# VHH binders against F-box protein At1g48060: the designs that were tried, part 15

Target 1, 365 residues: F-box protein At1g48060, of Arabidopsis thaliana (Mouse-ear cress) (q9lnf6)
Amino acid sequence: MKPQEEEEKNENMARKRSKSSSSLSIPLDIATDIFLRLPAKSVVRFSCVAKHWSSITTAPYFTNSFETRPNLLFFFKEADRFFVVTVPKPNRRPNESVSHTSSQILDSYQTPYPKHSCFTIKTESVHGLICFQRGTKPIVWNPTMRKFKPLRKPDKSWESLTVFLGYDPLERTHKVVAMPCDKASDECRILTLGSADQESWRTVKTNYKHHPSRGNRKNNYGPCRCINGVLYYLAEIDRHRLIGKFAFLGHSNVKNSLPMWVLEGEKKGEWSTYNFLPLSHYDRRLEFHFKLIGITNDGELIYVPNTVFKTFEVIYIDPIRKTFSLVKYEGVADKGFRQRNGLGEDKPLRGIQYSPNHVETLLSL
Key: E = the ipSAE of ESMFold2; O = the ipSAE of OpenDDE; V2 = 0.75 times the mean of E and O plus 0.25 times the DockQ between their complexes.

## First folded at step 5 (VHH)

Design A22 (from H8a with G56S T102V S108E; framework vhh_6qgx_2)
Fold by ESMFold2-Fast, scan of step 5:
Structure A22 (fold): chain B 365 residues (1-365), chain A 123 residues (1-123)
Amino acid sequence: as target 1 above (365 residues)
Amino acid sequence: QVQLVESGGGLVQAGGSLRLSCAASGFTFSDYAMAWFRRAPGKEREFVAAISSSGSYTFYTDSVKGRFTISRDHAKNTVSLQMNSLRPEDTAVYYCAAGYEVWYSDAERYDYWGQGTRVTVSA
């Protein structure tokens, strides 16, 4: 049985049991079914109206069953405010190239920027959460719940580190992995995120001393990805690039004995089969104006503008089907957006960061 | 001197057709996206259609899709807009523009503009 199949079965059983068990004036199964069909914004709003509804929306069966389709998340800091925008994928057929303007109302909000924080290095979005680094201290963020959770330092002696975020489908928990990056090492620190009293960093040894790929200061942490409870990340051994693997196998168990792939010489290897045609192949000037930020769960490449001033466009390319889609999103970065949010019109939006596969989660931090 | 010169405008009855042309000079035509914008009486400038520098990609506003076709001729440095099934709502001054391909619908991203050609569609 694969971990994902076992988790799905367990969640279905829990959901049926929870819907059958109710002491509320409104049947629990009816209320739960309604809330699971609503956008996260509506669920959060309604949870503030009645104690019964808050009990439903915070229960583990509901949070584990609440699923949204992946969207593009974009966010930035301006002065002492933090701005977050959720951008939907274009509506089109798989073999269709399109260009259109989306007038759909986008979910956006702003919050006070966390004091003494710098969110320049982050993980990919993993089951609705993103992990930032403030120096050597990880900070977990839930964009849907608008909550930040600072974590303890993984190791007091490490002067430099990189952080990865993964999800264990068997335990239905997030795991934060930290590795030193100033020298080759076989030590990792792992923390299982939860409200449990015993939340703490534990040590795991890798099979090889290696240099994990470091996060960058500009955008996505992009050289890692979590798939079905396995974290894949880029690393180096003796100037050879490789892909590291950590399998999250229930009961807080992490295995690192999986095979390692090494890329040698001028050959691009198997992992380079995802080499992309340059944007200039589709249109001569696109490479001056757009940058690649990631790949969707459907295998589409996502490009965003190098500079966001008064418009916001996204390019989606399917490299297999050879389709090109350009979408302009109204209500982002334009005059109305800036006036509504108290932003000036004189300068581009600065320090924008993106998450290409963000889902909403109601998980409490 | 950079110039974009529109032609082909005029008076036409609803359901009729017109072909607009724009002759470009003074810049490397093949390096620029070309677009058509329009401004109806009493309204703001609206995007109509654009064609990439290579000619491989075309973009249209929803109200003209299936009715208008944009094309370009690199040998003649000309961009054209074939307008079919014209409606009274298409009445406007049509402007040719040259600029950045990715921001096709954003008038601020176009470096060069023509003086416009008037299209009047009678009921």
Scores: ipSAE 0.000, ipTM 0.217, lowest interface PAE 15.4, mean pLDDT 70

Design A24 (framework vhh_gefurulimab)
Fold by ESMFold2-Fast, scan of step 5:
Structure A24 (fold): chain B 365 residues (1-365), chain A 122 residues (1-122)
Amino acid sequence: as target 1 above (365 residues)
Amino acid sequence: EVQLVESGGGLVKPGGSLRLSCAASGFTFSDYAAAWFRQAPGKEREFVSAISSGGYTYYADSVKGRFTISRDNAKNSLYLQMNSLRAEDTAVYYCAAGYETWYSDASRYDYWGQGTLVTVSS
C-alpha cells in the first residue's frame, strides 16, 4: 500500500470511530439533502458512521438522485493495479487556455481481471456505470464503488455480439442491450439491472434487421449515447445509417477539415454534415499528439494526448462556435504523481482508456 | 544564429503595469510557439503564459486576467502586458520558443533568452 493511501485509510478510520462514538441525530430529510450535495468519497465515508446513514445511501431514491457534474475519467493498468483518475471540466472563456489546479479524484485498486486479458471500454459512461464485454459475456463496472458485475450470456447461439448500456429515466434503472453483430438481425436481448432475482434477459424485436457497429479499435469512445431514455447507436441497414439523434465523428483523409455528421431527425436518412477546422489550424503539431475521444454533454469535442508522459493536457473545441481551449491538469502524470503512486518516472503511461462524460454513482451492482 | 532578447523589465510599484518584449532572430519566428516563464529568488522556474503559432493563448492561473501575451510576426516579437502587478510577481522573466511544444512544459522549448528582471516593490 502506498503511503498516501495508507494515511488516508488511517484518517478515515479515526474519523469514523470518532463520529460513531457520538449519538448523532440529524433528521433523515436534512441528512439526505446534505449527502446529495457531497462528493461520492464523502458519502461513502459518512455511510459508515451509523446504520441510518447507510440506509439513506443505499436507498433507490438516494442512488437515483445522486449525480455529480460530468467529469473526464481515464484509467490504466500498471503493476497489475487499476489507476482511475477523474478530473473536472474547468470553466473557460472562448479561445482561452489554462493550467488547471483542482482536487483530482484518484483511485487505485487491484484489477479482478488477469493482466493478459484485454480490458476495453465498449460503452460510454451512462449514469455512472460503464459496460464492457469479454467474448460474449457482458460486465458492468462501477468505478466509484470499485465493483464489477459479470452478467449472464445473453444468448448461447450468438457467435458474436455487441453490448450497449442505457438508462431509463422513468424507471430510474440501467438497461443492458445485446444484439448479434455478425449478421443483420431484428432481435435483441435486454436486461434491467436490479436485484439478482429480477435480472434476466428478455427478447425484443426491432422494426428493421440491422448490423450494429462496435466502437473503433483505435478510439476509446464508443459510437453510442443514451439521451432521455433513448439509446442511440451506429448501425447499417442498407448502407451507413445513424439510428437516433446522434453526432457521428468521422475519420477521413480530407485535408483542412474534419467532417461531423449530425442527425437532424430520429428517422433514418435525416442528417446533415458539418465540417470544422482541423487541429493544425490552432497549432500545427496538435494533430500528431492528440486524438479525439468524444463529445461533452454541452457539445464540445474532447481531444486527449496520444502519449501521457510527464504532463496531462486536454483540448476542448466547440465546433459550432469554433472555439479552442487547451487545459493542463496539474498534478497528473508529473513526478509527484508518479512517486505517490509507485509509477516509473522515465516511461509514458500506457494503455490509457477514457470516458468523457462520467458521473459518480453509488448504485449497488 | 538563433537569438531571443528580452527587454522591458524594471522596478514598478504594486498595482502598476509593465510591458515585456522579446525580439527573435535567426529563425522563422512565425512557425514557432512562444512563451514566458519566470523564476523568483529561491524558487524553481514556473510557467507564466504561452502563445501558439496559430495565435491561441495559454495562461497560468496566478496571472490569468492580469497578464496578456501577444505576438507580432512581422516584427519577430513576443510581448507580455503585465497589469495589476503584485509583490509575488517579482522574478526574472524568460522568453522561450519551440517548434513542437506544449505551453507549460519548459523542456519542450528549444530556444531561451537570458531573462529580464521585474521587481514589484514599494
Scores: ipSAE 0.000, ipTM 0.234, lowest interface PAE 15.2, mean pLDDT 69

Design B03 (from E6 with V102I; framework vhh_6qgx_2; at its last look DockQ between E and O 0.01; V2 from the best seeds 0.00; counts 0 for: pae E 21.6 > 2, framework grips, placed apart)
Fold by ESMFold2-Fast, scan of step 5:
Structure B03 (fold): chain B 365 residues (1-365), chain A 122 residues (1-122)
Amino acid sequence: as target 1 above (365 residues)
Amino acid sequence: QVQLVESGGGLVQAGGSLRLSCAASGFTFSDYAMAWFRRAPGKEREFVAAISSSGSTIFYTDSVKGRFTISRDHAKNTVSLQMNSLRPEDTAVYYCAAQEYITIEGSTYDYWGQGTRVTVSA
C-alpha cells in the first residue's frame, strides 16, 4: 500500500474506535502518551471525532509538550493559490561521508492566497509559527493548523515597520515585536499571542535609537533569530553594528571557500570565521544548480535547486563531520504532484520560500 | 552532437561478472557527471550508479553496493560499470546517461544511450 492509503485506513480505524468510546474509556495518561507519539495531522483528526480526545489536545500540558523533530518547510504561490509542503531531513547519518536516499513528504496542502496580500518578508519559524508582514499589518501563520491570524496595526502613525517573532520560554508564549524602520527610534510594540489581551499592543523603550533591517525577500534566515527568549536582529545605528549573538553565511570572491561568521562574544560582537568545503569539492557544477538556503539546528547546510521543475533533490552538508547527503523527495514537483495540485506540467515552481527548522505546533491562533 | 554508446552486455550465469562500457562524444566529457540506469522487463527505469565529473563523488543504489564498481577514463571519454556477483534480479537493459552535475534522478539527465542488454540466468 501507498503510505497515504495506509494512513487513511488507520484514521478510519481510529474513528470507528472513538465512536465506541462511550462504551470504552481509555485512561487519560495512556491517551496522552499515544497522542504525543502521533504526527500532528493525526492528532488533529483524532481530536475532531470525540470530545474526550479534544480535551487532551487542547490542554496546556499537551500543547506545551507537543513538539516534533524540526523539518524542512517550503511554500510558494501559483496564480491565486498558496501551496505548502513539509519534508523530513535525513533520518540517519551513515559512517560514509557520501550518501543518497529517497524520502516521502510529511504533509502537503493548498489554500486560496489571501487577497490584497504579498508575503514577501517572513520571520524564521519560531516554535511552529511564522510571521509575515503585509505593509504595516503583521500576520501570524500556523502551517500545521492551516490558519492565518491578521493582527491589528502596532501603530497608526508608522509609515513602515519591521516585525519579529519570539518565544518566551518562561511564560511559554509567542511574542510579536514591531519596530519602525523608516527612521531611528527607541520605541517598539509587543503583542503576546494566546493571552486574554492578545489584541493589545504594549509600548516598550529600547536602550538606544536604531534602524532595524527588514530582511531580504530571498533570505530564508529572516531578519532575526530568537534564542532562549532573546531576540537577535540586524540593525543600523551610527556604525552598522550587529546586535546580539548571530551566525550568518557571507559572500566571498574566492571560489574555494564559503565563509561563515559566528558571533561568539554576545556582549562585544566577537566573531569567528569557519571555511567550509564548497559544493564544487563534491561535483564541479553543483554550485551552478543549487543555492544555500540555511543551516539546520544540527549545524548542517541545506542546498536546494535554483530551479524546481520536475524533481526536488536537497543537499545536506555537515561541514564539521564532512558529510554530503543527497535526498530526493518523492511526489514533489513531479507529474503526480502537479496533477493533484492543478499545476502546469512544463513550468518551473517559482518564488519558493523555505523554513529549514520548522516544528509542528497545535497552538490555536 | 552528443552521443553515448554502450557495450559489454550479454548472457551470464548467476555469480558471474560483466563489464559495461559507455563511449561519449560531442561534449566536454570532463565537465559532465555520468550514470548508469537499468530497466527490467515490465518495470520502470531505476538508478544504478553515478560518478561526478571529477570522479570524487560516487553513488550506488543499495542493491548493488559491494558488487558493482563505476569508474571513468577522461583520456578515452568512457565510463565503465564493473558488475560482479551477478543475480537474476540484475537482468535488465542498462543505459548510460550524462548530466552537468551528479544526481540520482533519471528525469534530470539530458543525454542517454540506446542501452545494452544484460541477462543473468539462474
Scores: ipSAE 0.522, ipTM 0.857, lowest interface PAE 2.3, mean pLDDT 74
Fold by ESMFold2, look of step 6:
Formats: structure tokens, C-alpha cells, sequence
Structure B03 (fold): chain B 365 residues (1-365), chain A 122 residues (1-122)
């Protein structure tokens, strides 16, 4: 783009805004500060009932400033309804080695489940969004705004793929990445959310032919993490399991090619050489009742019950500080929750999936 | 509740043929990839064949390529395994499995049948 053309467009845009802003009765910065202090649920409701407030809550400076603590999101299906629950991460004291606490859930809701869909795996939550794949069709979800957005298949000929979700902190955009899983390939597809090319996939070459590991529904976590614009994921090159990474920093990183750095690991025991204490170290019986589902941004291991019946307890372990925290969450799985939601009282909740590190976002899909 | 029910197992002489069938209920069959796994006496479960939800992508383990054929029938919600040129080494309990995407990794399959026994006599 030419600098002079950019300046002319910006000046024209500013002049148009000043014409419309003369009708406002409340200063913008004051209203913005008030809205930034409200819970996301309240901001969404106010935006729905007052049209002049929606211009504030949808503006980029507002949505970029809105932030909550990362929480654990879990969700499940019952009949044709989709139930979503948000629970807070425990607030650890530095000197506690073992903690047994109770906590309230932060929020819960239900919504109709999309017709003719059966999600296969999900990504981690990345800046408030989660991506499912239904076979080879990605579906983006914003749990805060309660919206699903199906995307076009990355390639009609692909019958097997893994989908990743990343975030470019310089561009401030989410990117969906698809890679074939059946054969080693140096091609992937990338789609930028919120652009004029939304649902337009572009082909990007990688430095190496490889294929990524799939997510694992039984362990309820995807095969990747996005950290500061870099997507880290498990992959195989020549039958060796390695950690691959892609950088999403800046537009040039993803346009025509994406540099890939591979962290070389041991051929055998690469994932068994981590010096984490087993769950049985903290209690011999836990290995039969809890399963690992993920890790917090602070490095805590998260274990959830194999079966959620009348209580819901979660174990958080800091493997470096060697701390153990068990939190019983009130307001979920119990009789009151089941009665309010029309759920059966005498059988476990089924098909529960979890998403650690979920933050709330007002991004419109 | 999701159910996978295998049938068609039995005793057959080496070189013979057998057709296994798996009836599926409790989920939208057309959205699922289907697979067959087997467990021989004293061995761990191993992958045999898988077919994508569309039916267009099919995988076989090397030892059964050219002898076994997996197929699915969306109208009847069934997946089948036609087993030809059977060998004594094919003796196993055969399990039907379902997952929303095609894969050969058994640990990713969430739904399993109870199995049907196949015995191939020398």
C-alpha cells in the first residue's frame, strides 16, 4: 500500500466518524471504562438491548482490552442440547503444598446443538475461541458469545486432517491451520478469521514433509498449544515423534511459506522422559479415578474424574513446585443443577469435554 | 445409548471365507468412521481395517491387504468385513469400533462392540 493513499483513507474515515459522534450524549471513554468492568455476560446483554452501546462493545479497542482470568471450560451433550459450564482455576497461595477446597462455578448455559453434526476433536482454547472438526469440516466456537461458525473444508480431496487454532498477536487475528494426517506433507491450509477472505483457505508450504498427531478425544485434549504467535504441536518425521512449531508473527510469516522449527527429541521415551510425578504419588487410588486432560498456562497439570455423577472434583498439580490441589465445584452435577436443566439424577453425565485456559472474548464470528 | 453389535463369526478352514457384520445404533452413523480390530489369544489388540464416514477412504493393515474388504451400508447402519483366503493367524476375536474421523490408532476409538470370535483351522 502507498503511504499517501493510506493517509487519505484514514482522514476520510475520521471525518465520517466525527459527523456521527456529535450525537452521543455520554463521553465514549467513560462508557468504555464502565463496560470494561462488567462481566462478559452483562456486556453481551447490554449490547443486545441498546444499539448505541453496541458500537462501544464491538469497537476494536474495547474487544482488545476486554480480558478475564483463564478458566476451565467443560461441556457436554444431552439429547439435542449443548451444556456449557465455566469453573474458576484455583487461586494458589505460594506456601501451600496440598489444598482441598470448594468453589462455585462461574457460569453455565445451554443451547441447541447444531443439526446433523457430531464433533470429532477440538483444539485448545486460543484467545477465547475453540475449533472443532466434524470429519474434515472445521467449526469455530465462541463460548462467550454462544456462536458456532462452520468453515468450508480446507480441501475437498482430503479425507483425513488435523485442525489447529492459532493467534497472531501482531495481526491480532485467529488463524485456523489444517494439515493432512494420512501421509507426510509439506502443504497445509491456513484461514484467517475475521478477514474479507473468511472461509478462504490458502496453501502454505512447510520446511519439512511431516504429519501431525491427531487430537485424542479419550484424553479430551488437542495435540497443540499456541504461545505468543507460535503454534507448537506433536508431529512425525520419518517415524520419529517430534515437536513442530509454526510462527504466526507478522503477515509475512504465513503468506507464501511458514518457517518450521523442529525441536529434536529422543527417538524412544521422548514423552516418558519428563520428570513428572505420577498421580499415584499423591494418592495411590487416584490413578483409577482421574485422568489427565491438559495443562494450565501456569504449568499446572489438570486431572478430571473418569466419571462425573453427583460431584465434580478437579485436581491441579504444579509439577515443578510439587503442589497438589483438589477443588470440589459446587453447582454442577448435583441435584439442583440436574433439576434446573432437566437432566437425569441417577446416571453420570456423558461425553464431557474440557478446555483449559479459556478466556472470555467478545469477538464476533 | 451407543451400541455396536458384531455378528458373523465362526469356525472356518484355512483358505475359506467369512463375512463379519456390525450393526450400529445410538449415533448418526453417516458421521462416523468405522473400524475393525482383532485380538488373538495372548496378544494385544491390533488394527485390521477402517473406512471413513463417506466411505471413500479405506485403510488396511499390511497382513490383510488384498484378502479383506471393509464396506459400509448407510441405509442399514452396518459396517462389514469380508474376509477371504483366511489363515490360521487370522484367528482372533474381532471388534467393531467407531470414531468421528478415520484413524488406525486404537486408543482414539471411543465406541466398541463386544466382539465376535473367528477361528481358522489348519
Amino acid sequence: as target 1 above (365 residues)
Amino acid sequence: QVQLVESGGGLVQAGGSLRLSCAASGFTFSDYAMAWFRRAPGKEREFVAAISSSGSTIFYTDSVKGRFTISRDHAKNTVSLQMNSLRPEDTAVYYCAAQEYITIEGSTYDYWGQGTRVTVSA
Scores: ipSAE 0.000, ipTM 0.123, lowest interface PAE 21.6, mean pLDDT 71
Fold by OpenDDE, look of step 6:
Structure B03 (fold): chain B 365 residues (1-365), chain A 122 residues (1-122)
Amino acid sequence: as target 1 above (365 residues)
Amino acid sequence: QVQLVESGGGLVQAGGSLRLSCAASGFTFSDYAMAWFRRAPGKEREFVAAISSSGSTIFYTDSVKGRFTISRDHAKNTVSLQMNSLRPEDTAVYYCAAQEYITIEGSTYDYWGQGTRVTVSA
């Protein structure tokens, strides 16, 4: 039996073995379904493994369908590192007026701090994106994708500006809105993210000359909120404060009440003033240690500590139900966190910035 | 001279109604937001309601919401406050005020009336 027949059999076996790499190609629909059920972090990881997965996860149909629960995101700078932490909002306990609970963090990572960057929060998280301002230039950040997109200055002539981030639910696009804040102006610049013309600011006129508030880090996390495609922000018109449509938490000089403006009904343009109980009502000891940073989508006031040292606690207050929830988040600022991240033990975390109502998005910037 | 003259105050029983009116003169009424404030005995002046120059924006304090209605008549240069379901705690001197822009801060209002007394008897 001639040696030639054995070589052909071996080549045919080698050819048959090479064909049977049946690349178990998961059907696209199944893959999509699987990815929609995975944590964002996992999806991002998978996208890095294979191009075909990336094509799914970057598709508009997928990114639009990918929804997560709103959480609290915060970040801070230490030396040349940028720390990002996501903590879950606790579930409401309807039967408890006062609760003390502990929770784990959802996610934590560090990245190199962008060179020459100073981040000032201007907005809450809007459909997974956060807008910062560095001087006169806006910066859009996707915390999930760990990507920063610096934008061009909206207007060369502007010396001082504020930026807002909105989302158009009809177009399903993010829009960055910029306004001068050093002078009264009826002009704004709008940049639509994801558009072919991402580099162009369009000019839109407002009905009134006004000074949008730049916000105060001590008093608010950002003077703007986007609800159903409408931006609500604080502005001064001829030295008078105009409150945008939804809720403005006024700074009450009155120690005993927290004034809040609430837009009653989408159509009626009627605002109501509510006086809610301050934090001191619930615990007087907390008033000097915590600050109000915002409101959850479900109407709870969010209080965070002025200084974070060994523990990280957040207070959620429902002002209507008069419920108080203190949540201690484990794995933040504690010894373990500091050791894992190479941080000192005896130094408070400083310059923490907060973004309420943060959802994860896989949107590419 | 700028004048704001309030009227319509008086004595009313709890659950009753009053309509306050403020007549404005001496300025361009259509350019000003109008507001009502009140001062109860022994208390500080507090915001009640405001209406923008166009009437498109209205503010109420929470305690009067659903009971009070602010309105304005440009033809008559008047602002009104319809007060329904009055309570003893509504007893106060009610003041009309004017400002170019709608605000809840009394210190920002430039023009004030002399006030009209509302007394709600239990």
Scores: ipSAE 0.000, ipTM 0.288, lowest interface PAE 14.7, mean pLDDT 82
ESMFold2 (binder alone), look of step 6: mean pLDDT 88; pTM 0.894

Design B04 (from E6 with V102L; framework vhh_6qgx_2)
Fold by ESMFold2-Fast, scan of step 5:
Structure B04 (fold): chain B 365 residues (1-365), chain A 122 residues (1-122)
Amino acid sequence: as target 1 above (365 residues)
Amino acid sequence: QVQLVESGGGLVQAGGSLRLSCAASGFTFSDYAMAWFRRAPGKEREFVAAISSSGSTIFYTDSVKGRFTISRDHAKNTVSLQMNSLRPEDTAVYYCAAQEYLTIEGSTYDYWGQGTRVTVSA
C-alpha cells in the first residue's frame, strides 16, 4: 500500500514536469496523452515530424505507458519474408461461438533468419517482445519495430536448451531464462535486457531437477508465460513420481487432466501443479484437430488448428469455469488472404508460430 | 452410403415458428458433430447452429440466439432445429451438415444434406 503511495507521488511529479517543459504550441502532457492513444505505426510516423515529439516517444515514461489491447499474434515464413498476423480475442459469453470479420493487422517484412530451425520452441509474447532461438543462441524480437536482437549463448557446454522470456515488474525489465532440455537439470541461466553490463548470463538453481517441455517433443504443449514475475511452463520432473499425472491429448481412455507447473519467484523455487480438463471433455475428437499454444491474460487456454489451410478457428477454454468458446477469424488463410499476400492456394500455411497476449511496444532493442 | 435428409421447411408469417429435422444414415451418428447452415437468396452460406457429438456443447450465431434451439436424438439419428419468432431475414435454404468434430466453419464439414427451403413473409 505504502509503495503505491510513493508511486502515485512520483507519477504526479513526472506529469508536472511534462507540463512545465512544453516548447510546442501543444502542452507536453496533452501531446503525451494523444500519442499514448494512437496506434504504434502512427506514433512512429509522428515522431519523425519534430524533434520535440521524438523526445516524447522515446522517453521511458512514454514507452512504459504505451499499450495496445492484447491480441493473438501468429507468424510464418515464406521464402525470405515474415508474415505477421495479429487477431483480437473478441468479447463473448462463456460457451459461445463467434465469427469475427477481418480487423486483423497483417505485416510483412524481410527477416535475417532464413531457416525453419529458427522457430524450434514456442514462446509467449511478453510486454511486446518475443524470444526465440537459433540453435543455442536466443534472439529477442520486437514485431512492432521490426527489430531483432541476437544474444550471447547462455552456456558454452549446453548442446540443447529451452529459452523463456519474462518481465520483472519491479525493475521494469525483460529477463531471458535458459535451461538445458537434453537432460534433467537444476540449473538455469538468466539475462536482463538493458545496458551492456546488465546483458550477461547469471546462474540460478531450481529446487528440482526437471526436463522442460520444448513443445516439439509431442507438439501437444503450448508456450510458457510470465505473470507478475512468475514463470509458468510445462515440465517433466520424475517419471516414477509423475505416472498418471500427464494429460494424453488424443488419448480418451488414459486420464482427463492437463498438468501445469509453476515456478513461484526466483528465490522461493516453489512448484505448484494444476490439473485441467482436456479438449475431449468438450468434444471427443477436437484433440485430433487442435493443439494447445498458450494461455490468455484472463487465464484461458488457447487451442489452434493442427493444420491451417483455408480457414482459421481458435478455441478458448477457461479451465476453472470449464467454459468452451470457438472463434472463427474471417479473412485469415482464405483465398482472398492468400491472393492479397502473394501466397499459394494449394498447400497449408507452413511453420506457423503463435504468441498469445501480444501488445505493441516501442522499446528499442 | 452417407445420407442427410432435411424436412420441415415451408412458408410461415413473421413471428411464426417452424421445426426442421435432419435424418442421418450411413455413419455412426453418435460420433459426429451436427450443424445447421443456411443460404439466403443472393448471399453466401452462413453458420446457424451446431451441437457436439454428445450434445453437451451447443453454439448459435448471434442473430438466432434466444430464437432457435438445436437438439439431437441418438436413438432416432436425428438433429432438429426449432425456429421461433421468425423474421423475413431468416428466409433461406437450410442445410444439415455432419463433421467429425465441433466447428462453425462450413468448408470443413464432411457431409451435407440437399437443403430445405424456409420462406418468412412480412
Scores: ipSAE 0.351, ipTM 0.768, lowest interface PAE 3.4, mean pLDDT 72

Design B05 (from E6 with V102F; framework vhh_6qgx_2)
Fold by ESMFold2-Fast, scan of step 5:
Structure B05 (fold): chain B 365 residues (1-365), chain A 122 residues (1-122)
Amino acid sequence: as target 1 above (365 residues)
Amino acid sequence: QVQLVESGGGLVQAGGSLRLSCAASGFTFSDYAMAWFRRAPGKEREFVAAISSSGSTIFYTDSVKGRFTISRDHAKNTVSLQMNSLRPEDTAVYYCAAQEYFTIEGSTYDYWGQGTRVTVSA
């Protein structure tokens, strides 16, 4: 387009926009900016009351731009219902304890998966999505949108498998990685979420035959982290426990091979540094009452109570700065919480699953 | 058998200071976290300050930070709360409490004193 013609078109658009702004309608660009600054629940509520608003919240630009600040998500199942709670990591000074009193309950909704064991083997929250499995079938879950997406089996011949969830920042897509876990293998299956053309399992080989570790999945903290398009996970090679590293960046055009870097924890100071200050350093018996469930994007270790009865306290430790913070979340697990959600008051909450670094996402599954 | 005895409460003018003390007996003091809680008339008990078993970890509620100081003396089996720049809203019965591990949740504390009354006049 010629600069002069573009200038004339822009002047006509400005004139037309000036006429539109004299009406009682909010312009689309202003509405979009407002929605990007609102909590996900508010965005969904507003989109339900006006057709104009729903066109914004389903647009790819909006869904690709919408992310909340990372929060701690935990969920548990009672009968056929999910109870999903999101609590923020409050802003605080080093070594500061705080009580957080704002609304923390995200949602309560029906789950099609009544068997509790389906949820004990799950990934960390990755750009708003969590993946769990029913047998050898992966299921992707969007807690914000209340959506579950069952995926095809990666391989019918695999008796047992491990599933990982990652995010490719270059393609702006989620990737699901499946590997056999009953034997050492260099073969994995990868599926990219999105269009139907991208939602098929493709075979990719790693540089090394290895055995992904399953121990941490049962202990309710993921065996892996996805950071800037790179998946880090626990693995074994020749019975030595190692950290496996897969790069997702630029792998949409892979030649059936993924570069893999083997990181031995014993050769990297990060594992030794993490174990340098146990909970007993801060208080003699905390390690008998709290368990590690993950690490924030800011590098803080997250500890939660072994038993959640009528109170919910979380410990955040920065192992580098050597800071300790205890946060009490008001309105979580207490009598009011239980009464509002139809829960019994005489027993601890059962089968709680945790996901650090959860962001709300409006991405369609 | 386990006993926590508070002392040091009283009447003080706004801007004044008081030092509360809690004498512990009947348990291994050095193995327990110690805390101060308070309850104003008609209100629920609230957390004020806590100190870990070793004394290395200390936490305060926001309204008392910079004004109150918690400390412990293993030789004397005492925990103390130095209260400076007192305000009328600090008026409450102050309770000493002991728990096996560090927490700010009052319902988890195993042992409680009888309380000592602090009244701050405007």
Scores: ipSAE 0.267, ipTM 0.717, lowest interface PAE 4.3, mean pLDDT 72

Design B06 (from E6 with I104L; framework vhh_6qgx_2)
Fold by ESMFold2-Fast, scan of step 5:
Structure B06 (fold): chain B 365 residues (1-365), chain A 122 residues (1-122)
Amino acid sequence: as target 1 above (365 residues)
Amino acid sequence: QVQLVESGGGLVQAGGSLRLSCAASGFTFSDYAMAWFRRAPGKEREFVAAISSSGSTIFYTDSVKGRFTISRDHAKNTVSLQMNSLRPEDTAVYYCAAQEYVTLEGSTYDYWGQGTRVTVSA
């Protein structure tokens, strides 16, 4: 037997012995299953302890399979720090309104983006990621991983643009969609998040020349939502007509064109088929104290206070069952919260941005 | 001047009933949500029940749901709490409170009554 063949044979026997020798080692499949059931913070901590566990938590299978229940996320900035608060949805939903109290998760970290006015949320959380815009550059944020990823300008000739974040369920990738907002156009730019080779802007033509709506400044989310790979938004096709449209993000074989424009309304708000009672139906003065920020994945409207001082209450309304739930989140915005986080006790929390349906993701940016 | 005046408290045996009333004056009653809070000996003030300005939205704490009924009368400017199947644990001073909208947090209520004592014996 040649020495090299003898070495290879001995190495193979050693690997077989190593695999069978420890009854105390956790098999990869079991470790993966355990990690998928842990909170994201626990998974992140484990990935820092052992190289073998880090290899599990960074694998595409794991990152694509890791999901948490949707929560309400809100954040605000104080000086150079981001404060990120995640609160769970209530478990009980009786026909008669009932009070609930819930724990919260708070995170804080340094931000590289000091200017508040240039840091505006454009869409709700999409599979754990949030998209901002700084001038003409989109920025993708992963609150769970505490990472920001600035993207290249979608088009060098566009002086103003709007960005949307979507998720392609077929490719299991996030896509950033950019459109000019100062002139009607039949072009958009799409970028798929992932490897550097995939992170280039490609052109897709729309069936209509259109102008995306500016959105509602007070709501911080605009009139846009991504559902099962379909992006829903308001657009204008002439100076006095606002229409609702669908744009599909999921077809790799349909480049340079959208597969369908499904529904067109002929005036502002026409795209919304959700008929719900005004907040004043439940209590006359709530409209002065609460604002609508979005809808849960199970169809409940979410209202948050216009001003957050020393208490944080959220209203959930089921518009079909016509139920009203008021949830008080203990330990949020109160004296203890402020003292623990070095916040002033005598002023409301300022510049709060809200994101409904937030899930935690370990996706690398 | 705004005033909330409670009445109807007293001593009652377990399983008995009491009706508390709160008379409101000095503000536009129909624009305000009304609530009942209680403070038991040695405990903090807790939420009991609330009713919206229109009367269409009503909240109860879990321990009184199905036993207590809150109602309001705009013509009389009163809010009432009908307490049935009373338990020794319901022993407390009961306070009427008013706020522009329904809330579970006592510290947000603008106006408070002086309280009425309820004692439930075993």
Scores: ipSAE 0.240, ipTM 0.708, lowest interface PAE 4.7, mean pLDDT 71

